# VH-VL binders against FAD synthase (ribL), part 13

Target 1, 153 residues: FAD synthase (ribL), of Halorubrum lacusprofundi (b9lsn4)
Amino acid sequence: MTRVVAQGTFDLLHPGHVHYLEDAATYGDELHAIVARRTNVTHKPAPILCAEQRRDMVAALTAVDEAHLGHPEDVFVPIQRLDPDVIVLGFDQHHDEADIAAALAERGIDCRVERASGRDPRYEDELLSSGDIVDRILKQRGSDCDGAREGQR
Below, E stands for the ipSAE of ESMFold2; O stands for the ipSAE of ESMFold2 at other seeds; V2 stands for 0.75 times the mean of E and O plus 0.25 times the DockQ between their complexes.

## First folded at step 4 (VH-VL; framework fv_denrakibart)

Design s41
Fold by ESMFold2-Fast, scan of step 4:
Structure s41 (fold): chain C 153 residues (1-153), chain A 120 residues (1-120), chain B 113 residues (1-113)
Amino acid sequence: as target 1 above (153 residues)
Amino acid sequence: EVQLVQSGAEVKKPGESLKISCKGSGYKFTTYWIGWVRQMPGKGLEWMGIIYPADSDTRYSPSFQGQVTISADKSISTAYLQWSSLKASDTAMYYCARGPKYGDRLFDYWGQGTLVTVSS
Amino acid sequence: DIVMTQSPDSLAVSLGERATINCKSSQSILYSSKNKNYLAWYQQKPGQPPKLLIYWASTRESGVPDRFSGSGSGTDFTLTISSLQAEDVAVYYCQQYYSIPHTFGQGTKVEIK
């Protein structure tokens, strides 16, 4: 059996996440997803939803055999426990495959590093990023819309 | 040299609590699973469960879930097997063993065993 | 749970003769895409913890003599000791590690005739 690991924040699930996990699953027999805790997220804004809820949503997806929470102090801990054959990086993740492979080798993990394909929107209003979803919410429901709504009175 | 050293034999009465230990040395403790196996007198081996010490991910056999607790303290490279209330049927030799890594050699190093005797 | 059944429960074999132990799983433990069987064999001598002999159904652990061999696939597995030596008197256990719980067979006692 080939064991694949995918990892991400998975806040506000969108079709891009589903595509990534489905693509990752094609690399092996068993797909495990590692869901980042807020303490693991330093390159982008903190996720809206708590880690356990995001883990449960990911676990419900057909492509995913099991979903795990990241370790608060060392992101490689669940990877070492799972001992995968392949790690699949997301299409839009700004991680160098060679740097990840070197870090894995340093920790004694014999693992191939791959990158998932991206996908285009299927229809005009399809949102493929959590940031775009948040932006849409703020424009339609947040303080940026208060003046327009009050004007309707 | 890789070693797993278990705590000494125990003699207990039904209803008493007990916690036995398994200390690993000679390898990076947090990177290997530790399993527990029961062997009742004159009987075969029973897989109880495993724990990954780095994140305490624990998996139990359905037969043992709720009957025992498996835990680990990575700061002292020690795994534990614990009962809240012992019964006579818990009388057995208990082994700890290192492994498995996914798809790797199962239980390649074993502790010497801890004999637990529960009688009135 | 996957149930592992060994046969015979015990056997007596003369020194230098072949000993054969069978192990049957209640469902396939073969991962087809990798052509790997998740089956291990252990040896336990009186008063000692078990010792790993074979994993992946047929791969010998380092230090295990050539007279020990494993074979089989899917649901039916065999451990063979081609020329029994006095030191081989022990109980032998098969174990599947295909799915949790990683169940053991009931054991086969090998004695000298």
Scores: ipSAE 0.048, ipTM 0.667, lowest interface PAE 7.0, mean pLDDT 87

Design s42
Fold by ESMFold2-Fast, scan of step 4:
Order: C-alpha cells, then sequence, then structure tokens
Structure s42 (fold): chain C 153 residues (1-153), chain A 122 residues (1-122), chain B 113 residues (1-113)
C-alpha cells in the first residue's frame, strides 16, 4: 500500500480544498490529511476556526481516509509518524518541492514530493479562497459604514 | 543502551481498574512508536496497539478497541496501558515494544520490555 | 485483518541439523513500489520476551547468528536455522507489519530430538 499525505490549514472549507484532496488521493491507496494549528501558520493570517473543527470537517470528506492535527512546535512530527510515500502540495502553496524533499531526507524520510493541479471557478459566485470568504462576511455583516447590508439573502 | 522497563506484576480482582507502565531510556522517546502485545498463558502473541508519544496518536487492534486505553507521558518517557474494569480473561503477560524507526507504524519490534504479568482472579 | 499461519506447530530437530519453519499470509504483504516484504521473525524462550531475528523477510537483526536466515516474498515465507544449537530451543513467531492491526502467526515450537 502507498500512503499519501496532504497538508493545509483548511480554514472555511471551499471547493478548492476538495479538489486538492481528491487530486492528492489519486497518488496512492491511503490519504492522510494534516491540518495546521494556529502556531503552525506564520506566513498568512491565523485561521478563523479552531484546529479540531477544521480537522473534523476534513475527516468528513470522502477522499480522506484519516485527518490529523499538526504538532504545535514541529511540523515534521506527524509526517515522521505517518512515514508517507508521497506528500502532495497544494497548487497554491508557496513551497519548493526540492526544499521539502531535502528537509524530509535530512530527517530520514524516504518520500516523493508532488504538487496538485489547480482548478477554475465553476460558477460566477464560487469562492475558492478562505480570504475571499472572510472578506465577503465582513462586507455583508460587519461594516456599519457603506455596504453593511450588501447581501439580502 | 536502549531499553524499555515495565512496571511490576499485578494481582487484581474482576471489576478493578489498572494502569501499567513502560519507561523508555537510551533513545529519544518521542521519535519512536511504542506498542503493546498481549500473551495469554500458554498462548501466542497478540498485537494490541501502538502510540506515537510526540503527539499521542494511537492505533488499536479492533479486538482491543474500547477494551483498553493506551497513553504516554513524554515528559517522563513513559507509555501506559490501562483498564477501567478488569476481567478474568485479561489474565496475561503484557509486553511493551518499540518498532524500528523506518516506516513509523509499519515497523518490526526491535526492543522489548521485560513484560508485566497481570493476574485477575477472585 | 491479515491472518498469519505457521507450519508446523512443533518441530523436533537433532543438534547440528537444519530446521525450517514456514509462514503464510492471507494476502500479499509485499509493498511493490519499494520491493519490501513487511515480515519479521521473533524468537521467544520460556520466561523471556520475544527477540527480533529477521525483518524485511530476509534482513538479519544486528547480533543475530548467521545460521538464522529468512526468505520468501508476497504470501509465503520461511525461517531457516542451518545448524541447530541447544540455545535455539524456543518458540518462533512470524509477524506482518504491512497493515494495522499487525498480526502474528500462532508460533512454532522448536525442540531437540
Amino acid sequence: as target 1 above (153 residues)
Amino acid sequence: EVQLVQSGAEVKKPGESLKISCKGSGYKFTTYWIGWVRQMPGKGLEWMGIIYPADSDTRYSPSFQGQVTISADKSISTAYLQWSSLKASDTAMYYCARPTYHYGDRGAFDIWGQGTLVTVSS
Amino acid sequence: DIVMTQSPDSLAVSLGERATINCKSSQSILYSSKNKNYLAWYQQKPGQPPKLLIYWASTRESGVPDRFSGSGSGTDFTLTISSLQAEDVAVYYCQQYYSIPHTFGQGTKVEIK
């Protein structure tokens, strides 16, 4: 059996996350997803939802065999525990495959690094970014200046 | 030297709770899984489950899921096997064992504890 | 669950003679992409914990005498003791670690004739 790992924050699930996990699952027999904790996120805003809720949502997806929380101090702990054959990076993730492969080799993990394909919006109003979802919430529900009642649905 | 040292023999009555221990030394405890294996008197080996101490990820054999709890305290390099309510059928030798580093949970057991004999009788 | 079956259940062999123990898995435990069989052999003497002899079906653990060898692939595996010594009297177990739960064979008792 081939064990695949996908990693991400998975805040406010959107179709881009589903596509990523479905694509990652095609690389092997067993897909494990690692969900980042707030302490693991250093290059973008902290996630809105708690790690356990994000993990449970990811675990419910058909493509995912098991979902795991990241380690608060060392992102490689769950990867070493799982000892995967393939790690699939998200299309939009700003990681160099060679750099990740080198870090894994240094820790004794024999693993290939691949990258998932991206996809375009299927519908005019489809959101494929957690940031875009947050922006829409703020515009429609949070601002008392102009546009506080922008959405009427 | 790398070693696993288990707690001493236990004699219990049905319905009592019990927690036995397995202390690792001579290696970085958090980087290896720890497994538990049961051997009933005169019988063979039964794989119960494993735990990864660094994040407490635990995997059970279906036959032991819900029957026992495996846990670990990385601050004292110790793994535990616990029963909430013992039965006479729990009478057995219990071994802790460390699988080889490579493949995480897919490893042969290279280091074994000396065993803890648990006897449950009225 | 993968079922591991050993044969024979017991074996009596004269000192210096060859002992052969077989182990069969109910499904393949060969990981084809890495060409590795997730199969181990253990030796257990009375009153002692098991001791790892062989892993990856044929790799001898450090400190294990040359007379112990493992062979086989997929579903059929063999442990061979080329020249049985008195200290080799023990029960031998095979184990698959290909999938959870890991499973052991029922054991083969090796005795001196």
Scores: ipSAE 0.182, ipTM 0.699, lowest interface PAE 4.5, mean pLDDT 88

Design s43 (from d6a with heavy chain Y100L K101T Y106W)
Fold by ESMFold2-Fast, scan of step 4:
Structure s43 (fold): chain C 153 residues (1-153), chain A 121 residues (1-121), chain B 113 residues (1-113)
Amino acid sequence: as target 1 above (153 residues)
Amino acid sequence: EVQLVQSGAEVKKPGESLKISCKGSGYKFTTYWIGWVRQMPGKGLEWMGIIYPADSDTRYSPSFQGQVTISADKSISTAYLQWSSLKASDTAMYYCARPLTYGDRWAFDIWGQGTLVTVSS
Amino acid sequence: DIVMTQSPDSLAVSLGERATINCKSSQSILYSSKNKNYLAWYQQKPGQPPKLLIYWASTRESGVPDRFSGSGSGTDFTLTISSLQAEDVAVYYCQQYYSIPHTFGQGTKVEIK
């Protein structure tokens, strides 16, 4: 049994997340997802939804066998606990595979690092980014909520 | 040297609570799972469950889930096995053990000396 | 749960003779991609905790004498003691660590004939 780990923030689930997890699942027999806490996110605004809710949503996805919370002080804690055979990075994640592999090896974790494939939008107006979803919400609901509501009726 | 040291023997009555301990030393306690194994008098070994001290992730055998609580205090490198209400059928030797490396899919290489728990009226 | 069954329950062997213990799992514990069997053998002497002898079905733990060897794959496994010594009198257990719960066999008692 090959154990695969995928990791991310998974705020406001979109088809890009589903594609990533489905692709990650193809690398082995058992897929575990690690969901970042707010304290783990340093390069972008904090996620909208709390970590436990994001974890539960990810856990409900068919491709995911189990979802875990990240550790507030050390991102490698759940990875060492799981002792995976493969870690699959997201298509557009900033991390270099070689750098991640070196960090894992330094901690005694013997696993390979792969990267998931990307996917193009399948229909007009499909959003594949949590940031794009937030921007859409702010634009349509942030300053004129009454106008938007009237349009929906 | 890597070592697991367990608390001393206990003699209890049915209905009493009990918490026994397993202290790790000589290694980075938080990076290894710790398991608990029961051995009833004259019987074989039964896997009860394991805990990862760094984040307290705990896995139980279905036979023991709800019957015992496994916990750990990483500040003092100690794991615990606890009963809220003991039964005579809990009479057994209890071992703690550490897997050979940091993952859960490993044989136990280091064992505690055991804690004998006797529950009788 | 995976059920581990050992045979025989007890075995009497003369000093210097070969002892063979069998262990069967209710389903395969072989991870085919790495060719690894998630099987361990333990020795337990009276009044002592178990001691790891073999892991990955055939890898001897550091400090374990060469007379102990493990073999088998998938569902059928064997522990062999090539030349029984007095200090080998013990109960021997197999264990699978392929899936939780990591179940043990019922044990095989080895005594001197």
Scores: ipSAE 0.402, ipTM 0.798, lowest interface PAE 3.2, mean pLDDT 89

Design s44 (from d6a with light chain Y31W; at its last look DockQ between E and O 0.03; V2 from the best seeds 0.00; counts 0 for: pae E 17.4 > 2, placed apart)
Fold by ESMFold2-Fast, scan of step 4:
Structure s44 (fold): chain C 153 residues (1-153), chain A 121 residues (1-121), chain B 113 residues (1-113)
Amino acid sequence: as target 1 above (153 residues)
Amino acid sequence: EVQLVQSGAEVKKPGESLKISCKGSGYKFTTYWIGWVRQMPGKGLEWMGIIYPADSDTRYSPSFQGQVTISADKSISTAYLQWSSLKASDTAMYYCARPYKYGDRYAFDIWGQGTLVTVSS
Amino acid sequence: DIVMTQSPDSLAVSLGERATINCKSSQSILWSSKNKNYLAWYQQKPGQPPKLLIYWASTRESGVPDRFSGSGSGTDFTLTISSLQAEDVAVYYCQQYYSIPHTFGQGTKVEIK
């Protein structure tokens, strides 16, 4: 059976994450997701939710057979453990497929690197970014605690 | 020279605890799974479980889940198989073994010499 | 769990003659896109740990004599010893590594007539 790995932070799930994982699953028979720990996130603000909760949410998705936490010191540890046949990068992830394939080969992992398709918003107010969701929360809830409590009950 | 060296034979009474070991050498210990296999006297081989030492990810056979604990200590390149309370039915030869590549979906090419565990009153 | 069943339980063969051992899995262990089967054969002599003979159903492990061959696909597998030697007296086990737990067959004892 072909084993596929997808990876990401998966903070505040949105339809873009679901599309990515569904598309990744089409590359094989078994999909594993690796969820980054806070220590693995260096180029953007730390995720809002803890790694275990993000893993559990990802694990609940229909497309995902199993979800794993990243390793705090070496992002390749769970990849070596899983020894996948295919790694599927997110549509807008900056990594070059050939560069990742070369790094895997140095570690003895014989694995193809593919890239998921993107998708457009299906309706005007659809949020496809954790950052956009955080911004929405801050604008609606951040500075008016009394109003927010009243609206939420 | 890739080797797995197991601890010596054990003679125990029912209800006692036990921890046996399997020490790897001649390869990068943390990057290979280590499996445990039981063989009862005069019987065949039973797969018990495996552990990946780098992150301690452990998988058990349903028959052994809750009966034993598999663990590893990276600092001394050693994997362990442990019982909190032994039964007479645990009397067996226990082997550790390494798959021939990094992943879990490979045949065992390197085997320990075995640890004989005898549990009798 | 995938159940592995070997036949026969024991086999007596004259020196120089062909020995054939069968192994059946309760479900397919074929990796269809790669045409590979997650099936291994092991040899165990008295007082020794098992020794890997064959993996991927038909790939001979380094150092294993060419009289040992594996064949089959999906659910039915065969280990053949083309010309039995005295040193081949042992118990032989098949194992699937398609799905955890990686179950073994019950073993086939090969002895000299």
Scores: ipSAE 0.752, ipTM 0.875, lowest interface PAE 1.0, mean pLDDT 91
Fold by ESMFold2, look of step 5:
Structure s44 (fold): chain C 153 residues (1-153), chain A 121 residues (1-121), chain B 113 residues (1-113)
Amino acid sequence: as target 1 above (153 residues)
Amino acid sequence: EVQLVQSGAEVKKPGESLKISCKGSGYKFTTYWIGWVRQMPGKGLEWMGIIYPADSDTRYSPSFQGQVTISADKSISTAYLQWSSLKASDTAMYYCARPYKYGDRYAFDIWGQGTLVTVSS
Amino acid sequence: DIVMTQSPDSLAVSLGERATINCKSSQSILWSSKNKNYLAWYQQKPGQPPKLLIYWASTRESGVPDRFSGSGSGTDFTLTISSLQAEDVAVYYCQQYYSIPHTFGQGTKVEIK
């Protein structure tokens, strides 16, 4: 049994997330997704959706066998608990695979580190980031009345 | 109608504990941050911290970190500000407030009526 | 912490005249790629909670009279009351919400001469 871990924020789900998780699932028999807590996302705007909702949405994806909430202070806690055979990094994640593998080995986790393929846009006006989705919503719906005001609230 | 209704005025002695409340109504309580603001007698406004009730994510001003506890009970749409041991310097008006949008980087458009806390030594 | 400094600490203005309040942040509160200044203005009348007047430096909250306007960018901001009315006697606060803690200015008391 090959246990695969993927990790991410998974705020507003988009086709990039689905591709990442589908690609990650091909590396083994069980895909476990770790959904980052809001406290782990300090270098950018907080996720719009609460962690439980994001976890539940990820859990509903066919590719995902189980979804888990991350640890509020230590990102390695759920990884150690799951003891995966493979961790699949997202295409755009900046971590060096070797550095991650070394950090896991230091913690007694014998685990291969792989990186998912990217997903190119397939459709006109397709949005492949949570930020782009938020921007679209604000431009179209960011007023008390549907979307008419420049500089919307 | 969106409202924040705070608990009544308190008169306490130094060393006593206290928990004051802020109940939100007329909106989905769990999807908005709730902040706490102190105003000492005759002084300006001080941002104390904020909480996201859905997951209890709590952020404090360094000046208040460890001095108070901000919490929420989402089942009754209520946020709390709590002291384990009051000091005379805690005498102030305390406001809860809600941002005008869902995120944590927005101005406060809804304010509670305030809770006056008097701590006399 | 970003320090917000208002000037003057108090001012007296004749009824119907212009009142001008300045607010300066210790560092830029402009998110330049989105052209958003993370600044709000509040009015606090005696015995009342604060009331939001202006957000994003220049956007008037609904129900706020047109005589209130905000301007400025980066580190320097201004609240203007174009024609002071009796009900505008209050303390006015600026606030940055760019970074935690979301600090307030010290307040500016506006009085009628």
Scores: ipSAE 0.000, ipTM 0.501, lowest interface PAE 17.4, mean pLDDT 87
Fold by ESMFold2 at other seeds, look of step 5:
Structure s44 (fold): chain C 153 residues (1-153), chain A 121 residues (1-121), chain B 113 residues (1-113)
Amino acid sequence: as target 1 above (153 residues)
Amino acid sequence: EVQLVQSGAEVKKPGESLKISCKGSGYKFTTYWIGWVRQMPGKGLEWMGIIYPADSDTRYSPSFQGQVTISADKSISTAYLQWSSLKASDTAMYYCARPYKYGDRYAFDIWGQGTLVTVSS
Amino acid sequence: DIVMTQSPDSLAVSLGERATINCKSSQSILWSSKNKNYLAWYQQKPGQPPKLLIYWASTRESGVPDRFSGSGSGTDFTLTISSLQAEDVAVYYCQQYYSIPHTFGQGTKVEIK
């Protein structure tokens, strides 16, 4: 058996997330997804949805065998617990494969690092990021609120 | 020194409850799974289950699920094996053990000294 | 459950001679990408807890004498004691840790002939 780990925020799910997890699943027999805690998302805006809801949504995807909450302080704790054979990074994830491999080696984790393929847009107005979805909502539903002044919505 | 120290031998009657302990020391208790192994008198080793103390994720052998409870108190670095109603067939030596690495799919390299449970009558 | 079957159930071997213990799993326990097998061997001397001898089928635990070696892959595994010593009198167990429950073999008792 080959155990695969994928990791991400997985906020508002979109076709890019589904593609990532489906591609990650092809690297082994079991796919485990680690859903990042809000406190560990520092490189972009905080997720809209709570971690438990994001985990439950990811767990429902056909490609995912189990979904797990990340550790609030140490992102490597769930990786150590799962002891995967392969970690698959998202196509656009900011981590360098070499840096991840070095961090795993430092912790004695014998694990390949791979990167998933990207998802080509298929539809005219398809949204492939949680940020784009948020932007679309604000543009379409922000008209129910006056102005941009703080507290005047 | 990495150690697992188990509670002392127990003599019980059928129908009584029992909770035996396994205290880990010399390592980060919450970063390793802890397993329990039964050995009936004159018989071989039986894998009962494992627990991850940080979040109490517990996995049982089907043969033992519903018959025992495995738990942990990470604040005192202790794992437990518990029966709500002992049977004479529970008479055995019980070992706790720790894998040699952080994950759940590793051999046990650290073993407790064993707790003999005798259920008489 | 993966069934682990050892053979023989017991054996008697003269001091200094080779002892061979076989262990067969009911299905493959091979980690294909690493060419590693989820197989351990333990020694249990009378009145003592088990002691890990070998893991990943062939890797000796630190402090285990060179006379102990493990081999095999997939479903068929062997523990060899190349020159039996008096202190090797024990029961030996194989264990798979490929899938839960991490089942043990029934044990092989090794005695001096």
Scores: ipSAE 0.006, ipTM 0.597, lowest interface PAE 11.8, mean pLDDT 88
ESMFold2 (binder alone), look of step 5: mean pLDDT 94; pTM 0.958

Design s5 (from d6a with heavy chain T31D)
Fold by ESMFold2-Fast, scan of step 4:
Structure s5 (fold): chain C 153 residues (1-153), chain A 121 residues (1-121), chain B 113 residues (1-113)
Amino acid sequence: as target 1 above (153 residues)
Amino acid sequence: EVQLVQSGAEVKKPGESLKISCKGSGYKFTDYWIGWVRQMPGKGLEWMGIIYPADSDTRYSPSFQGQVTISADKSISTAYLQWSSLKASDTAMYYCARPYKYGDRYAFDIWGQGTLVTVSS
Amino acid sequence: DIVMTQSPDSLAVSLGERATINCKSSQSILYSSKNKNYLAWYQQKPGQPPKLLIYWASTRESGVPDRFSGSGSGTDFTLTISSLQAEDVAVYYCQQYYSIPHTFGQGTKVEIK
């Protein structure tokens, strides 16, 4: 059996995440997802939801056989534990396949690196980004408050 | 030298608790799974479960799920096998063993010397 | 669970003669994409822990004498000792590590005639 690993933050779950995991699952027989902890996220705002909740949501998806939390100190811990045959990067993830493959080889992990396909919105107003969802919430449910504040009187 | 050294023989009564140990040395303990194998007197080998010490991910054989607890303390490079209430049927030799590479899907190349557990009234 | 069945349960062979032990899995343990069989053979002498002899069905562990060889694929596997020595008296176990739990065969006892 081919063991596949997908990795991401998976904050506010959206169809882009589902597409990524479904595509990743086609590379093998068993799909494992590694869900990044807040401490593992450096190139975008921290996720809104806690890691355990994000893991449980990802684990519930049909394409995913098992979901795991990232390690706070060493992102390679769950990868080494799983010893996968394939790692599938997300379409929008800013990692070079060759660079990841080289890092894995240096740790003695014999693993192929692939990249998932992207997809276009299927209907009007479909959101394919956690950031876009947050922006929509702020626009529709929140705003700057210029009302009277007793501390400023 | 890569070694797994187990705790000494135990003689217990039914209903007593027990925790036996397996100490790794000569390698990076947190990089490898540690498995537990039971061998009843005069019988064959039974795979009980495995633990990955770096994050304590633990997998059990269905036959042993709920019967024993596998744990590890990475600060002292030691894995444990524990019973809350021993039965006479737990009388056996218990081995710890390490897969030869990081993942779980590898043969056991290093074995402990075994811990004999005898449970009788 | 994958069930591993060995045959025979015991085998008596004269010194210098060939010993053959069979192991059958209840389902295929061949990973076709890598052409690997997740099958190991262990030797256990009285009072000692098991010792790894063969892994990936046919790869001999370092330090294991050439007289030990493994063969087979999918569901049917064989351990061969080409010229039995006195020190080879032991119980031999096959193990699959394809799927958790990593089950063992019941063992084959090899004795001298």
Scores: ipSAE 0.670, ipTM 0.856, lowest interface PAE 1.5, mean pLDDT 91

Design s54 (from d6a with light chain W56Y)
Fold by ESMFold2-Fast, scan of step 4:
Structure s54 (fold): chain C 153 residues (1-153), chain A 121 residues (1-121), chain B 113 residues (1-113)
Amino acid sequence: as target 1 above (153 residues)
Amino acid sequence: EVQLVQSGAEVKKPGESLKISCKGSGYKFTTYWIGWVRQMPGKGLEWMGIIYPADSDTRYSPSFQGQVTISADKSISTAYLQWSSLKASDTAMYYCARPYKYGDRYAFDIWGQGTLVTVSS
Amino acid sequence: DIVMTQSPDSLAVSLGERATINCKSSQSILYSSKNKNYLAWYQQKPGQPPKLLIYYASTRESGVPDRFSGSGSGTDFTLTISSLQAEDVAVYYCQQYYSIPHTFGQGTKVEIK
């Protein structure tokens, strides 16, 4: 059995996450997802949802065989534990495959590094980013200061 | 050299609790799984479960889940196997062992000397 | 769970004779992408822990004499001792590590005839 690892924050799930995990699953027989803790996220705003909830949501997806939490101090701990055959990077992740493979080899992990394909929106107003979803919530709900909605006139 | 050293023999009565240990040395303890294997007197080997000390991820054989607890203390490079209430049927030699590489899908190359647990009234 | 079955339960052979032990898995343990069978053989002498002899069905562990060889693929595996020595009297176990739980065979006792 070929063991595949995918990694991300997976805050508010969107079709881009589903596409990534489905594409990652095609590289092997079992897919494990590693869900980053808040302490692992340094280059973007902290996720809205707690790590355990994000893990449970990812674990429920058909493509995912098991979901794991990241390690607060060392992101390589769950990867070394799983000892995968393939790691699939997200389409827009800024890591070079060769650099990741070299870092894994230094940890004793002999693993192939691949990159998932990207996808375009399939319909108007499809949101493919957790940040875009948050922005939409703020626009539609954050500006409503009276707590009431207009009737269906 | 790489070694696993287990705690000494135990003689207990049914209903008593017990915790036995397996101390690793000569390697980076946290980066290798540690497994537990039971051997009842005159019988074969039974795989009980494994633990990854760095994050305490633990996997049990269905036959042993709920019957024992596997844990580890990485500060002292020691794994544990624990019973809350022993039964006479727990009488056995217990071995700890580590796979020969990082990851769970490897043969056990290093074994502890074994801990004999005798449970009798 | 994958069930591992060994045959025979016990085997008596003369010194210098070939000893053959069989091990069958209830499903394939061949990892086709790497062309590796996730099968190990262990030797256990009285009063001692098991000792790894062979892994990946046919790869000898360092320090294991070349009279020990493993063969087979998929579901049927064999451990062969080409010329039995007195020190080889032991119980031999196969184990699959393809999927958790990593189950063992029931063991084969090798004695001198």
Scores: ipSAE 0.627, ipTM 0.850, lowest interface PAE 1.7, mean pLDDT 90

Design s56 (from d6a with light chain S99Y)
Fold by ESMFold2-Fast, scan of step 4:
Order: sequence, then structure tokens, then C-alpha cells
Structure s56 (fold): chain C 153 residues (1-153), chain A 121 residues (1-121), chain B 113 residues (1-113)
Amino acid sequence: as target 1 above (153 residues)
Amino acid sequence: EVQLVQSGAEVKKPGESLKISCKGSGYKFTTYWIGWVRQMPGKGLEWMGIIYPADSDTRYSPSFQGQVTISADKSISTAYLQWSSLKASDTAMYYCARPYKYGDRYAFDIWGQGTLVTVSS
Amino acid sequence: DIVMTQSPDSLAVSLGERATINCKSSQSILYSSKNKNYLAWYQQKPGQPPKLLIYWASTRESGVPDRFSGSGSGTDFTLTISSLQAEDVAVYYCQQYYYIPHTFGQGTKVEIK
């Protein structure tokens, strides 16, 4: 049994997440997803939903055998615990495959690093990013947009 | 020297609680799983479960799920096996053991000396 | 759960003779891509904890005498002691560590005739 790890924040689920996890699952027999905690996210806005909820949503997806929370101090803790055969990076993730492979090898983890295929929108209004969904919410439901509070006197 | 040292023998009555220990030394305790194995008198080995001390991820054999609690205290490099209410059928030798590498899919190369638990009225 | 079945339950072998113990898993424990069988053999002497003898079905643990050898793949495995010595009197257990729970066989007791 080939054990695969996929990793991400998985804030608001969208078809891009589903595509990534389905593609990751094709690399082996057992897919584990590691869901980043807020403390693991340093290069973009903090996720809207708490880590436990994001984990539970990811765990419910058919492609995922088990979902795990990241470790607040050391992102390699769940990876060492799982000792995977393959780590599949998301298409848009900025990590270099060789750099991650080197970091894993330094920790004694015998793992290859792959990258998932990209996905184009399948229809005009399809949203493939949690950030795009948040932006849509702010535009349509933000209190200062289009006189949303016009009934207040 | 890598070793696992377990707590001493216990003699208990049915209904009593018990917590036995397994202390690791000579390696980075938090990065290796620790397993618990039961051996009833004159019987074979039964895998009970494992714990990863760094994040407390714990896995149980279905036959032991809900019967015992496995835990670990990273600050003192010690794993625990605990019963809330002992039964006579818990009478056994209990071993802790460590796989030879970080992951869960490795043979147990280091074993504790065992803790004999006797439960009788 | 994977069920591990050993045969025989016990055997008596004369000093210097070959002892053979079999172990069968209820489903394959071979990881084909790495060509590895997740199978270990342990020796347990009276009053002692188990001692690892063989892992990956055929790799001998450091310090284990070469009279001990493991073979097999997939679902059928064998532990062989080529020339039984007095100190080899023990119970021998196979274990799969491929799928949680990591199940053991029931054990095979080896005695001197």
C-alpha cells in the first residue's frame, strides 16, 4: 500500500481542492491530507474557518482516506508520523519539489515529491480559489457595498 | 543506548484503576511511535495500539478501542497505558515497543522488559 | 483486520536439525512498488520480552545468528532455523506491520526432542 500525502489550508472548499485531492489519490492506495493550522499560514491571510472544521470537511471527501491537522510548531511532525511514499504538491503551490525532497531526506523520510495537474474553469462563473470566494462574499454581502445599510436611519 | 524501561509489577482488584508507564531513553522520544502489546498468561502476543508522542496521534486495535487509554508525556519521555476499571481478564504481561524508524510501518526493534498486571479478588 | 496464522502450534526438533515454521496472512502484505513484505519474526524465551529476528520477511536483525533465515512473499512466509541449538528453545511469532492493527500470529513453540 502506497501512502500519499497532500497538504493545504483547505479553507473554503472549491472544485480546485477536489481536483487536487482526486489527482493526488491516483499516486497511491491510501491518501492522507494534512490541513494547515492558522499558525502554519504565514504568507497569506489567515483562513476563515477553524482548522478542525476544515479537517472534517476534507475528511468527508471520497478521495481522502484520512485528514490530519498540521503541527503548530513543526510542519514535518505529521509527515514523519505518516512516513509517506509520495507527497503531492498542489499545482499552484510555490514549493520546489527538489527542496522539499531534500528536507524530507535530511529527516530520514524516504519519499518522492510529485505535483498535481492544474485545472481550468469548466464554466464562466466557476470559482477555484478560497480567496476568490471570500472576495465574492465581501462584494455581495459587505455592509458598505451598494448601500447595504440603506434601511438604517 | 536506546532503551525502554517499564514500571514495576502491579497487583490489583477488579474495578480499580491503573496506569502503567514506559520511559524511553537514548533517542529522540517524540519522533518514534510507541506500541503496546498484551500477552495473557501462557498465550500469544496481541497488538493493542500505538501513539506518536510529538502530536499524540493514537491508533487502537479494534479489540482494545474503548477498553484502555494510551497516552504520552513528552516532557519526561514516557508513554502510558491506562484502565479506568480493571477486570480479571486484564491479567497479563504488558510490553511497550518502538519501531526501528519514525513511521508506523516498521518492525519493533526495541522492547521494554514488560509490566506484569495481576487482577484478582 | 489481517489474520496471521502460524503452523505448527508446536514442534520438537533434535539438536543440530532443521526447524521450519510457517506463517500465512489473510491478505497480501507485499508492497509491490518497493518489493517489500511487511513481515517480522520475533523470538521469545521464557521470562523475557520478544526479540526481533527478521524484518522485511528476509532481512536478519543485527546480531542474529545466520542459522536463522526468513523467506516467502505476499501471503506465505517461512522462518527456518538450519541447525537448532539449545538456546533456540523459545516461542516464535510472525507479525505483519503493513496495515493497522499490526497483528501477530498465534506463536509456534520450538522444543528439543
Scores: ipSAE 0.655, ipTM 0.855, lowest interface PAE 1.6, mean pLDDT 91

